# Ledger of designs, part 2: VH-VL binders against f9uss8

Target 1, 221 residues: f9uss8
Amino acid sequence: MVLTDIEYLLSYLEAHHVPTIKKKRHTYLTYHGLAEHYTYVLKDGIIKNSIILQDGREYNLSYIAKPDVISLLRDEVSRSTDQPFNVRIESEYATFYQVNRVAFWKYVNSTPELQNYVKNYYRKKLSENILRLQRMVMNGKKGAICAFIYSLVDLFGRKVNEGILIDFVVTNDDIAGFCGISSRSSVNRMLKELRTDGVITVKNHKFIIQDVSYLLDQIAN
Below, E stands for the ipSAE of ESMFold2; O stands for the ipSAE of ESMFold2 at other seeds; V2 stands for 0.75 times the mean of E and O plus 0.25 times the DockQ between their complexes.

## First folded at step 1 (VH-VL)

Design a09 (framework fv_adalimumab_6cr1)
Fold by ESMFold2-Fast, scan of step 1:
Parts: C-alpha cells; structure tokens; sequence
Structure a09 (fold): chain C 221 residues (1-221), chain A 120 residues (1-120), chain B 107 residues (1-107)
C-alpha cells in the first residue's frame, strides 16, 4: 500500500519504538526556543506555535492540527537557536513522538521517502510564511484578520448549510497574536463589523464564513 | 515535595543478580522519563540507563548493556533496575534520577541512592 | 563517544572568593550542558542547565557560561555550604556523559 509521506514517517517511528509524550491543554511542549535535542512529531491533537519578544509579547505563527513534524529549524549539527519559540497544546491532550534529533536526521538521510517529506515540509513552511508576511505588511488590520480567517478553512473548515464552519474555538487574543494587532478590542470591533456585513456569523463560539469572496478580495487588495 | 527513594542494594558476589527499586512521589510519574546513574566509591558519576515515560524507548551505557534491564510500573510509581552477571566494577551507589518534563535528559531530582557492593 | 573533562580536579579557596571551574567536551555539544553539586554523603543537585540557565531555588552566586566545547561554572562569592564536588554533564545525545568532577574545599 502506498502511504503518504507523513504516514510513512509515523509508521517508521512506530517500527523503531520511538517514545511518545502526552501533554495537557495550555501546557507548553517547548519553551525558550527549539534548542533541545529532540525533534517532535505530532501524533494526535492540536498545537499552536508562537514566539516571545523580549518584552513578553507573544506573536502566533501557526496552528498544527494534523500529524506533522513540529519544526525542522535545527539539523543534527547546527548551533542552538537564540529565538524563544513556544509550542502550546490547544486540544484537551496532544501526543508527540519524541525523536532524538541526531537519530531523526539519520533516518531522513537513509530513507528517500523521508527526504521527500522534508523537502515538501520546507517548501510548505516557506509559502506559509510569505503569505503571513503579506497579511501583516500589505492588507492593514482588517485585511490581516480576513486573511487569517480564510487560512483556517484548510485546518478546521467544514461545509454546512450556512457556509463554511470553522470547527475550532479561536479567541480574539489568538487572532490579535496571529495578525500582529496590539489590541483585543480592535479585533473585537473588526469582527463585529464582519458579522454586521454578513461576512461571518458565530455559533457555539465558532465562526461560520458566509461570504468567502469578501475574504478573498481583502487578501488580493 | 518531589521524592525518589531507592532500595534493594546490598552485598552480592560476582556473577550473581540484584534488583533495585525506586519509589517516586510528589509528581505525575507517568509523564517523565527516568534514569539510573551510579557512582563508584570515591569516583565520579556514570549514567547507566534510561527509560521513557511509556517504556517505548530504553537505552543503556555500553558497560552494562546485555546485563542490566531497566523497567517501570507507572501504576505503582516505581522504577526498577535488574542487574545480572554482576562484576566488581559494578560496585557503586545507584541513584534514580528524574528527567525534565520536556524530556531533555538532564536530572532535576535525584534519590538518596542505594549502595551495591560486588565482592567475593 | 564524547568525553567530558573538568579542570581543576580539586581546589581550595576562602569564604568570599570567586571560584571558576571549567568543563571541556571533546566534540561540540552546543549548549546541552548541565552542572550538578554533590555535597559529601548526599545525592547530586541540579544547579544549571542549558549551559547558563540557573535552576529554580539555586542561589544567584552560581552562574554558567560557554557554548560548543568550553564551559565554565562560577561561584561569585564562595560560602561554607558550597563545599562539594561539582560535575558537568552533556545531554545532547546518549550516552549522557559526566565530567570527572571538581572538588571545592574551604582553606
């Protein structure tokens, strides 16, 4: 049977008896950067990646909601990163394979399917970061919020009669952190405007996107 | 509050076996990797063995591989070291040690140690 | 396997003195270095991890520095309760090798 790249990785880790670690909601898997000697692979759950600035402010980088490697910023011989990156658990629990970093890269170097996974991983992450920069620099605050909401469709989107349900509770603080907006109140005001204009609605604290074209127009312009 | 208490040490003749236990309290034992570290009389520290939180990863120092077996019982909050084919050079105080919550393999808490003497 | 070498093997200093001990790895270990204090007849206690991060509850007179292959532990003002053997330990990968120890005594 032909496995996807990530399915191959997961089966490889199981076959090599790699240990797992289980973490509770709103605890941190890593703190003070990605300098530790393990590579973590999400087996189950939802996590949020963020960075901490020197003044204590957090900026949110991504959600990961399907099995994937958490970060590949460090190879087996690289110097420690000085950036304090955080990995916070967003689901009730998340489970990770905890792979020695040197062993992980040995597996990759000996396995063509894993090399392909790594190349595709870097391409995807670069694309995601370019789109994030576009949101922050070119679209203003409202455009950034629209681009962010649209980005949730791939992670949590489900078609319903009223539109596209984002099947995950995203807080105004998380939105502020993803969009580089300093005020939760500004986020709340702009979300209220989108609701008033019929672009989104809210059920059980979850968004339903009713006008996808509006969101796409804000990203394009 | 965090406590690790080793037991099972004693005098044993070369070629025989001994089983060490470590009783853990004051933390959620099944979230932590655990280690054994030993210290020969008047000598330095030597890492002996590691076991992940779910026993999915186990490792040994070259000097003990094939002779020692690490295991854990998460329901009993206990860590074990089965020592077979003991040699005079295995004489040491054996400490159980707790890894960090993030599994970084340095040891934030240690037990008081249990002395194993291998002598004829 | 990576070897960890400490210097000096022992030292004697007076209360209030600045004490520095060194740990050298035979290959690069980035900042994956911990320091432990072991008082006579007692279990080791973690002082520092990640080469320079002070463990909670450890007095601020202890500090660590270094990266790659060369690391130092400094006690800025030696106190009587600091009489102990100090060990460095690499933890980037198995085996988790310790240095041979540095014995610190009061004159």
Amino acid sequence: as target 1 above (221 residues)
Amino acid sequence: EVQLVESGGGLVQPGRSLRLSCAASGFTFDEYAMHWVRQAPGKGLEWVSAISWNSGYIDYADSVEGRFTISRDNAKNSLYLQMNSLRAEDTAVYYCARDTLWGEYYFDYWGQGTLVTVSS
Amino acid sequence: DIQMTQSPSSLSASVGDRVTITCRASQGISDYLAWYQQKPGKAPKLLIYAASTLQSGVPSRFSGSGSGTDFTLTISSLQPEDVATYYCQKYNSAPRTFGQGTKVEIK
Scores: ipSAE 0.000, ipTM 0.415, lowest interface PAE 17.9, mean pLDDT 83

Design a10 (framework fv_adalimumab_6cr1)
Fold by ESMFold2-Fast, scan of step 1:
Structure a10 (fold): chain C 221 residues (1-221), chain A 122 residues (1-122), chain B 107 residues (1-107)
Amino acid sequence: as target 1 above (221 residues)
Amino acid sequence: EVQLVESGGGLVQPGRSLRLSCAASGFTFDDYAMHWVRQAPGKGLEWVSAISWNSDSIDYADSVEGRFTISRDNAKNSLYLQMNSLRAEDTAVYYCAKDFGSGYDLEYFQHWGQGTLVTVSS
Amino acid sequence: DIQMTQSPSSLSASVGDRVTITCRASQGISNYLAWYQQKPGKAPKLLIYAASTLESGVPSRFSGSGSGTDFTLTISSLQPEDVATYYCQQYDSYPLTFGQGTKVEIK
């Protein structure tokens, strides 16, 4: 059997006895601005990346729900580094490889398979960030919420009789943070409109998307 | 059968503190938002505070914001209201109420407790 | 905040009478309105939600109608056990707000 890029990375880290760290739900693995010499690789679990804005509001950047490097934004040669994001655990537990940053980049530079992984990683993240920026600034608050809910299909989507189940609990505060909306009341109102219009429903704290075409229409401009 | 049982009410002097508790049973407590609603003697209903199932979203009426703190302990199936800097106008029966929806939205009050009387008087 | 105004403040009717209570919102709330019954000395009980949907166990003589800003609660044939104060409540927007109540008494 041929390994995928991420399977290769995980096998490599395991073979080199890279230590792991395990964290419980709603604790933080690391903080934006914390000086550390580590690159973290998610082995198991679900996490949320965020930053805290000057006024104390949380701005949410992404969920990571499958094994992946959490960030590759720091260079390979500097001794000191600041973590680029707050990393909060969203699953009951999450497990991470904790890799010395300089050592990580030495592995990459000596291994063609890891170089390919890094190239594909940057291309994917750049594309996702450009799309998110467009949707956040162009489609208004309701369009941003629709774009965010639709983005959860790839991470947590599962087909059920009623539509597409988003098999993950997302709070109104998390939605506000992903969409740059300052008012929980605004998020609540727009979600009620979507439920009333039959676009989504909620079952066991999880969204079911009943009208995917509506969400796509809201984010297509 | 849903049961909500409030406790902690009583006579208290202005400026002091009191803590109300609500013991819930007969439903999956950690799936629902919970509310406190009060009613002054001979007056109507006033929503006081709400807390989401996971405590991430907390809201207060303007009349109590900064003085009251709502909290919950899902392991104990319990809802709390810490009332500080009490005023005569806080005199009311305080009801614990279960939200209808199992989602994140605040809706309407499907089940109510029997209420506990708080009297703020010198 | 959305203000909820009920009318009348009180009414007195005979057993078997048709009773209508109105509730008006200061802005549009679609159908996000609930009705509660509070009998003397007891906690409120949910009667109706989504403006017109009867809660399980509530007698069929109770009905609700309306959308937007104007809503009505109707008791088609008043019974002695219906002596209570009735409240409307909007759940369109934060903060959640109640009407001032309508007291229903039997002659």
Scores: ipSAE 0.014, ipTM 0.519, lowest interface PAE 8.3, mean pLDDT 85

Design a11 (framework fv_adalimumab_6cr1; at its last look DockQ between E and O 0.74; V2 from the best seeds 0.00; counts 0 for: pae E 14.5 > 2)
Fold by ESMFold2, look of step 2:
Structure a11 (fold): chain C 221 residues (1-221), chain A 121 residues (1-121), chain B 107 residues (1-107)
Amino acid sequence: as target 1 above (221 residues)
Amino acid sequence: EVQLVESGGGLVQPGRSLRLSCAASGFTFDDYTMHWVRQAPGKGLEWVSAISWEGGSTDYADSVEGRFTISRDNAKNSLYLQMNSLRAEDTAVYYCAKVSDYYEYYYMDVWGQGTLVTVSS
Amino acid sequence: DIQMTQSPSSLSASVGDRVTITCRASQGISNYLAWYQQKPGKAPKLLIYAASTLQSGVPSRFSGSGSGTDFTLTISSLQPEDVATYYCQKYNSVPYTFGQGTKVEIK
């Protein structure tokens, strides 16, 4: 059977005995602006990318919930790279392959299948970031929340009798950080409006989307 | 048994050059990042330089950057430190060290016994 | 650059005493911290890595704790062979800076 790009990368790392590390929920794998010598590949778990500003505010960028490389944003010859964002573990645990970044690029440069992975990785990430920017920047706060909730469907969505279950707990603090909303209380107020309008419900701390068309209507075209 | 043996230390005048060697045995040398760490007489440890397993990535402390060059010959299981434009403050015991984890630039689990470099006018 | 400050600079304790050495980073380094022991006239020896993981062959009386900026090395019951200088080292990024050292002596 033909391996997908990511399956090939994972198999390659295993065959080369690349070490793994395991991190607990709400600890950080890496920090924005701090130099790192490793490329990390998510093996298992869920992580959140964010930027912490110099004044301590945190703006959340995305989740990674499937095996993937955490970041490839620096040139391959530098001794170290400034990390573009913080990476926090959101699942109970997450496991990462930890590979020296120079060694990683040596692998890529010598292996056509890994070169294909890297090319597809950049195309995918660029498309995701363009769409995220459009939805999050072009909406008001309620539209940003709707866009964010809708974006969780592809990551965590599962059909259930009541609608589409988002099978992952997302806190109001996290939503505030994803949507650029200044307080947890503001998020809670807007979520209450969506619940009152029958657009979402909450069971066991997880969202169930009951009216996906409403979410789409709130998102700028 | 993992062993690291430094050599090439000695007395040298300021402005001159010296090359240190570190002979490695008992492990797969080209799988590991290597470091140089120095210790001035009666003083603490100071990290000097690191080199990746394949030799393509090097890092230096600010105090030596531009003057020292780390290199390795994986065929000979040897690590080198070329020290140019030596200064009195470079006087120290120089240790080579092997990292603990495979292909990594971080903590050091095996150290050599050191070679003394004295820079004196 | 991130500064690594150890305290105390030296200490004197009796055999059997609990000894605690602290190391503070000027910025967060997560758990990328190692502890080394250096006996007089000898090369350093790795004791602890990842802030709290004991290196193979190191006696269980040694332990490490901390994350972020504040780290501690503890010797639960000081032995005569533990007379040494102890160094912390960050390894989250270049430079791989050592602390100034803590000299441990027997009273």
Scores: ipSAE 0.000, ipTM 0.416, lowest interface PAE 19.4, mean pLDDT 83
Fold by ESMFold2 at other seeds, look of step 2:
Structure a11 (fold): chain C 221 residues (1-221), chain A 121 residues (1-121), chain B 107 residues (1-107)
Amino acid sequence: as target 1 above (221 residues)
Amino acid sequence: EVQLVESGGGLVQPGRSLRLSCAASGFTFDDYTMHWVRQAPGKGLEWVSAISWEGGSTDYADSVEGRFTISRDNAKNSLYLQMNSLRAEDTAVYYCAKVSDYYEYYYMDVWGQGTLVTVSS
Amino acid sequence: DIQMTQSPSSLSASVGDRVTITCRASQGISNYLAWYQQKPGKAPKLLIYAASTLQSGVPSRFSGSGSGTDFTLTISSLQPEDVATYYCQKYNSVPYTFGQGTKVEIK
């Protein structure tokens, strides 16, 4: 059977005996601006990319909840590079392949299937960043929250009798950080509006989306 | 100042009913999930019931399910616990408690002073 | 249902001592664990949530640690006003069960 690009990467790393490391919840794999000699590939777990804003608040960029390379945003020639983001573990544990940067790029440059992975990686990350920018610039606060909640469906969505369960706990602080909203109380208020309108409900600390079309309509503002 | 004040406790015979009230002030009551927690004399804390901010979702401990009913009146800033078919083991101080974040349904940051319910023949 | 077991059931310590209290869940509850302090004749007071996050206004001598099934509340330097019973509570799902309590006394 034809492997997806990421399945090919994972099998390649296993065949080459690339070692793994394991990190606990709320520890950091990398920090923004820290020099790093390794490329990391998520094997299992959930991580959050972020940067620290001028006011000390963490601005959240994305979750990675499926196997993927953590970052390829820097020059492939250098033996080390400054990391573009903080990477924090959000699951109980996360496991990463740890591969030397030079070795990683040798694998890519000699392997057409890995080259395809890298091309698709950049296209995907660019598209994700454009959508993130749209969330922050083109929507009001409510629209940004709706866009963020909708984006969680692909990552954590599971069909249940009550609607679409987002099978991961996302706190009001996390939402504020993803949406560029300065306070928990503003997030709480807008979530209350969505609940009273029958768009979402909360069960066991997790969102259930009851009206996806409402979310989409708010984003199209 | 955030305040929760329970009332309605007292002496009652087994098999009878009692209604507890909790009056809330100093915060926007209808933003928060509310809980009842009880403590038998000389014993530890036991969670009893929870109700969502809009009143549409309720949960109960197994020991009281089918006998107790939690409710709220957001217009009156009041939480209630209707206790039917009372038993001696229901003897306790009953606390109402506010959730720290109305969306998240978990830990309780403000508690009332409690009201004593004694079930004895 | 998930049981919450605290150890010890009681302890006595001197002012300035380091005090530790443990709480064990019968199944994994991630970090959905809170600690409460209840002084004699008073309602409980929240100390710690999310296993390790200190509630606003709680002295820094209190700390929490753990994840999954094993959790610890630590008082780094016991003070006279810390005489109380301490409870852990899981809140990952219904029911929101408390541990049986740990009574802390001054020798």
Scores: ipSAE 0.000, ipTM 0.530, lowest interface PAE 12.8, mean pLDDT 86
Fold by ESMFold2-Fast, scan of step 1:
Structure a11 (fold): chain C 221 residues (1-221), chain A 121 residues (1-121), chain B 107 residues (1-107)
Amino acid sequence: as target 1 above (221 residues)
Amino acid sequence: EVQLVESGGGLVQPGRSLRLSCAASGFTFDDYTMHWVRQAPGKGLEWVSAISWEGGSTDYADSVEGRFTISRDNAKNSLYLQMNSLRAEDTAVYYCAKVSDYYEYYYMDVWGQGTLVTVSS
Amino acid sequence: DIQMTQSPSSLSASVGDRVTITCRASQGISNYLAWYQQKPGKAPKLLIYAASTLQSGVPSRFSGSGSGTDFTLTISSLQPEDVATYYCQKYNSVPYTFGQGTKVEIK
């Protein structure tokens, strides 16, 4: 049996007894711009990556709901580097492997399997970011919201009688930040339109997607 | 129209327990995250605890973690704060507050008038 | 934890003066900043949320500005009824920390 890239990394960290830390919901693991010497690997839980723009808006980059390295954007050799993202915990708890950044890159550079993981990681992230940018630029605000909601199916989707339950509470502010929309009220208005059109419904503060085809039709090629 | 009314405050000895209640009216209580905020005499505001709309998630300030328990009874439109192992430093007016957006941990748009808790020997 | 620092701790001004209160976060909090007014013996009242949005019913002489770490509450023309303590509060993450407050008095 062949392990996936992330399964190999997790097994390596466990076998080497890398320390973990546990953080509670809605606290920050780290901050954009903080001078910190760790690379974090999500072991369990859900987190949100974001940056704060100069105009004060929060730009949300991703939810991570499966084990993965949080980010590999930092210089691998400098002692003094800043964290690239704010990382907030979204599940009740999240657990992370906490690895000295220089030591992490030493592990990677001495281990062919981890080098392969890093190569595949960058390719995957670059591809995802290009696709996200393309869809946002081509689709306008409503299309961006539709694309975002559809992206939640892979992370939180669960089939129920009424459609696909997104088993996670997503706020209007989070949607605004993911879609580059400056107004929470604009997000709320467009979500109301989708509910009125029978595309989504809300049960216990969670979305149920009733018309997946509509969401797909709103996403540009 | 929308109202929050705290009760249960009073004089209590150090090391004892006290339970505060907050009665909500004028809105759909089970749709909103609720908070407890306190203010010691002559001091500033201090956030104490929060509970999600369904009661499944709770958060506490470090100063009260392990001693206080926030809970709610949505059928009774009531919020509670069980305060155990009370200390003189817990002396404060305790406010019940509701978030502005019902499922988000946001700013607080409606506050009760507060109930005074005095912890002294 | 993110620390919230207000300045000044107190100020005294005349009716009609422009009053400025500053709030600083130790880490970036975007625009997730609210301002509250508390008059003696009363519960706090929400004035501003999202750093710059006036709550319904709040007089237009109140305004908020700022982004990231540095925020300002301005009262363009101080009125007698504005005597109160003002608090900033971050709400982007737990704990939902308040600043220590700024007491505004009239000379």
Scores: ipSAE 0.545, ipTM 0.819, lowest interface PAE 2.8, mean pLDDT 87
ESMFold2 (binder alone), look of step 2: mean pLDDT 92; pTM 0.938
ESMFold2, look of step 5: ipSAE 0.000; ipTM 0.480
ESMFold2 (binder alone), look of step 5: mean pLDDT 92; pTM 0.939
ESMFold2 at other seeds, look of step 5: ipSAE 0.000; ipTM 0.518

Design c01 (framework fv_cofetuzumab)
Fold by ESMFold2-Fast, scan of step 1:
Structure c01 (fold): chain C 221 residues (1-221), chain A 120 residues (1-120), chain B 111 residues (1-111)
Amino acid sequence: as target 1 above (221 residues)
Amino acid sequence: QVQLVQSGPEVKKPGASVKVSCKASGYTFTDYAVHWVRQAPGKRLEWIGVISAYSGNTYNNQDFKGRVTMTRDTSASTAYMELSRLRSEDTAVYYCARDYYDSSGEFDYWGQGTSVTVSS
Amino acid sequence: EIVLTQSPATLSLSPGERATLSCRASQSVSYSGDSYMHWYQQKPGQAPRLLIYDASNRATGIPARFSGSGSGTDFTLTISSLEPEDFAVYYCQQRSNWPLTFGGGTKLEIK
């Protein structure tokens, strides 16, 4: 029996009795300084990564909805206390392995399977960041919203009779934060246009994508 | 029914160490984090750090780095804070407090406090 | 670290009057529509008691006369009609950044 990279990591952490922590919706896993000692691995739940800009505005970076390492930006020798972003719990609860950072990198350095996981992790995150950068430089706010909605298909998409259901409630404030849009009303207006054009519908506060090709036409690539 | 009961008052000489206990009852000990806060006479509350009762993992305020050790005993439902190399400025009432959302800093229940006096 | 400044340091009022207590943060303690400011009451010889969490939510068992408001850097605790038992020291506390920090306190005293 062969385990996937993430299955191997999770089984490794469990076998070594790595502690877990459980947090409730809209609490924060990381603050300035909190994660200086630890690498966190999501075991269960949904989280949102965000950054606070110089002027106090918030910019949303990603949702993580499947088990994965939250961040590998800090190495085993760094003495920095700063977190590059904030992690907020979006599901009712989320559970994390809380791994001492030095111990985590010792595990990786001694285990070929974990080295492969880290290599694949960086490759995946680089690809995701390129797509995010593309969204950030797209012409027009409507194009950014279309690209964002399409990006939710991989995380929350489920095929239904009417199209593709995004099985997660995404607020207009979250959309504004992901797209760099300053106003909920601007987001609402553009979503209304997409509904009127038959591109999306909304049922029980969740999107159903009816015209995937329209969304793809709005992406620069 | 939720209670945090702390150990009794301590009088120590400069350079000594003190270990304060906080015994929890009326809830599942491992479901909540325990924070430590102190208050010197006439001064504001000062946060020392936090320990996860579940994992035993800690975060200490850097103002106390190298002097504070937090531990817990899940079998006894008890958290401990040890402060070493005591100075007269460490004279304070030390409180343990339960964090409603683990590490959120929302202290819904507090211990009664332990008076620590550091004098020659 | 985030510095919290409470004003006034002392407030002298009579029972039945309205009390308004201020807490200012050196940087924003709000994120994604939520504000991470808590308020505590402390009576002499006692541990603090949680009154308000996340700027505006009353803790369990806290009377309706206590309310919190504010966002960003400016926060207010209001007691609509003071009762004799309300004369105490009040502390604000932020949970936005670690280390957690408390304000200097506002002492409510009887005129």
Scores: ipSAE 0.000, ipTM 0.444, lowest interface PAE 14.8, mean pLDDT 82

Design c02 (framework fv_cofetuzumab)
Fold by ESMFold2-Fast, scan of step 1:
Structure c02 (fold): chain C 221 residues (1-221), chain A 119 residues (1-119), chain B 111 residues (1-111)
Amino acid sequence: as target 1 above (221 residues)
Amino acid sequence: QVQLVQSGPEVKKPGASVKVSCKASGYTFTSYAVHWVRQAPGKRLEWIGVISTYSGDTYNNQDFKGRVTMTRDTSASTAYMELSRLRSEDTAVYYCARGLDYGDYFDYWGQGTSVTVSS
Amino acid sequence: EIVLTQSPATLSLSPGERATLSCRASQSVDYSGDSYMHWYQQKPGQAPRLLIYDASNRATGIPARFSGSGSGTDFTLTISSLEPEDFAVYYCQQRSNWPYTFGGGTKLEIK
């Protein structure tokens, strides 16, 4: 069997006729309240995860552009809610499997392949969070922006003659939220600096990375 | 010192083609786009199009599509604009200008090339 | 295409006076927190010179008497106290959408 963990999960959910829900661009999917009974799995589309900080500010956590579980923070028996997450649709539409939470964990507990997926999921998320914290704490605001732009290569990067096209429109507001920067104006100023230095350019509202090594040099280790 | 130097004035007959050059110096040629803009006597500025000097990728204003060809020579740090099937209304001063990306502001301009189309 | 309308077409003033030049876009030129509107000055026989970029930023070497303001569809170039060298034609230009377009120009002439 040559299926990846996520391919196996998707095949399993489809074979068991798990219901799907489709959401339109710039609407929100919230898995709290009534949605607390479900675990959501992205089938297709692009989403943005964010949290509300204690002082009311929103902080962007990630884009998800490939099939994946949205969150595994709640177990099969817990009734407590964690910090609220906002899930916003960034593609024209996004499609999710709605898996009853208790049923999801029953599937995991009975299926070695799904147990492996969950172990790898937690390891990946822990690693990503440590790296994000390192980038945010160790780098200044410009370094955080450089690290963020570089992170988009894996999700949206496509090699073109000019460099690496980030084939997705990322707003200055989104960048501010990902980098913990309080104003779009600060983001705009630093992006103009990167364009002036020949590090990035913009075509049809999408970034092209012309000097990837510069971005890497700005990331703290 | 950033400088864009254009080729000299041209006088052409209707139906002919004209090729204007724009030689860049004082910066990394492939880090900036080159835009072409014209101005007929007593008229407003009119944007013709843009070329990425890095890739050679172009976008031409649809008003000129099929008549305009933009190219560049990275070894010579020179951009070219060729306009074919010339008409009397193509009589204008043609400018090249540097953009920070495909469409940012034009911070440096060539001196202009006068093109006269007369029978 | 985005149409830019400049007003007035001609403005007659004396040195020391304040000039206010308007540029209206047929649709918003704002994107991602920026207003993609630029201003250029052109003197007879010369190439245009960048004055203001992204609505309100003064270009390198441009005197403090020049300022830009506005967002969305309405933009203004202000010269607080005219100097003799300021009498020229002023053009607005948008880069929000292809094709890039220029306004019809405002001619500042000495009274």
Scores: ipSAE 0.000, ipTM 0.432, lowest interface PAE 16.1, mean pLDDT 82

Design c03 (framework fv_cofetuzumab)
Fold by ESMFold2-Fast, scan of step 1:
Structure c03 (fold): chain C 221 residues (1-221), chain A 120 residues (1-120), chain B 111 residues (1-111)
Amino acid sequence: as target 1 above (221 residues)
Amino acid sequence: QVQLVQSGPEVKKPGASVKVSCKASGYTFTDYYVHWVRQAPGKRLEWIGVINPSGGSTYNNQDFKGRVTMTRDTSASTAYMELSRLRSEDTAVYYCAREYDFWSGAFDIWGQGTSVTVSS
Amino acid sequence: EIVLTQSPATLSLSPGERATLSCRASQSVSSYGESYMHWYQQKPGQAPRLLIYDASNRATGIPARFSGSGSGTDFTLTISSLEPEDFAVYYCQQRSDYPLTFGGGTKLEIK
């Protein structure tokens, strides 16, 4: 069987005995604006990428819940190693390969499979960011919340009798940060409306999506 | 047996509306999403939209946004698709299909198809 | 929308031969270790029949000779040893994003 791009990268890192680091829940792997000498590859666990705004609030960019490179915004020739965002651990522990940045780009430049991975990585991240921007601009705040909840199906979705369980606890602060909503009470009110309309329910602090077609109808398309 | 049975063939003039029915049997109608898909002669399958039979909410392909209305009758276990302002390009076989699992997007049970002909 | 391109458009083979059908997506339809590509068989005058879901899972009642593989943008449906009943049109379909889309089809015909 042919390995996927990411499976190829993981096998390569393991075969070359690249060091790993383990971080516990709610600690930060990197900070926005700090220098870093490594490219990190998530081996297992769940993380959240964010930017800390001037007022101390987090603007959330993505969850990563599968093996992937955390960021490739560092070029191989630049002296700058500043991270573009903060990485917080959301699972009990997360494990990362720590790849020296220069060594990482040397591997990529010498390996066609890794070059393909990098090309696909940039295309995917660009597409994700464009779609996120479209959903925020076109849909308003309620539509942004609906788009966000729908995006969680791919990462954490599991079928149950009542619908699709999002098997991960997402806080109202996290939702506010993902949707660019400055008010926690505004998030809570809109979630209550979705529950009243039978679109979602909550069990053990986790969402169950009961009406996927409603969520899709609220998303600009 | 699990099956979806559709209404019979329709011949319509341009500008008219057509309403196709899809009756479910052999399973709990409200437990599975129902999709509508069409196929023009010699062309690929084209997705029209989906209805949640439990709540009645729908989501339609943008290509049909102003012309398609999907409804259901839970007591009759029947889904309906109405297409308005018909054009000759709407000539196709229209299928209803059951979504295998929540959000799978895979269609395990299909209706037999309803031929809709739009002719001037 | 995600565009699916199937090749070849027509494939002429004899019973007992191996068939390999390709489907290429305009963008990746894989995420979180899963690939959101389905395959259907359609015979003249009939509705499509689900063969493979999520790239490699065989649907209920589908013979073991049918298998699916692939990830990202490139997917393959394989029929290991053709039976006379397998001559039909085959369609791929993605569920990675809305609207759901289908490929143009590959017609498998007897030689």
Scores: ipSAE 0.000, ipTM 0.427, lowest interface PAE 16.8, mean pLDDT 84

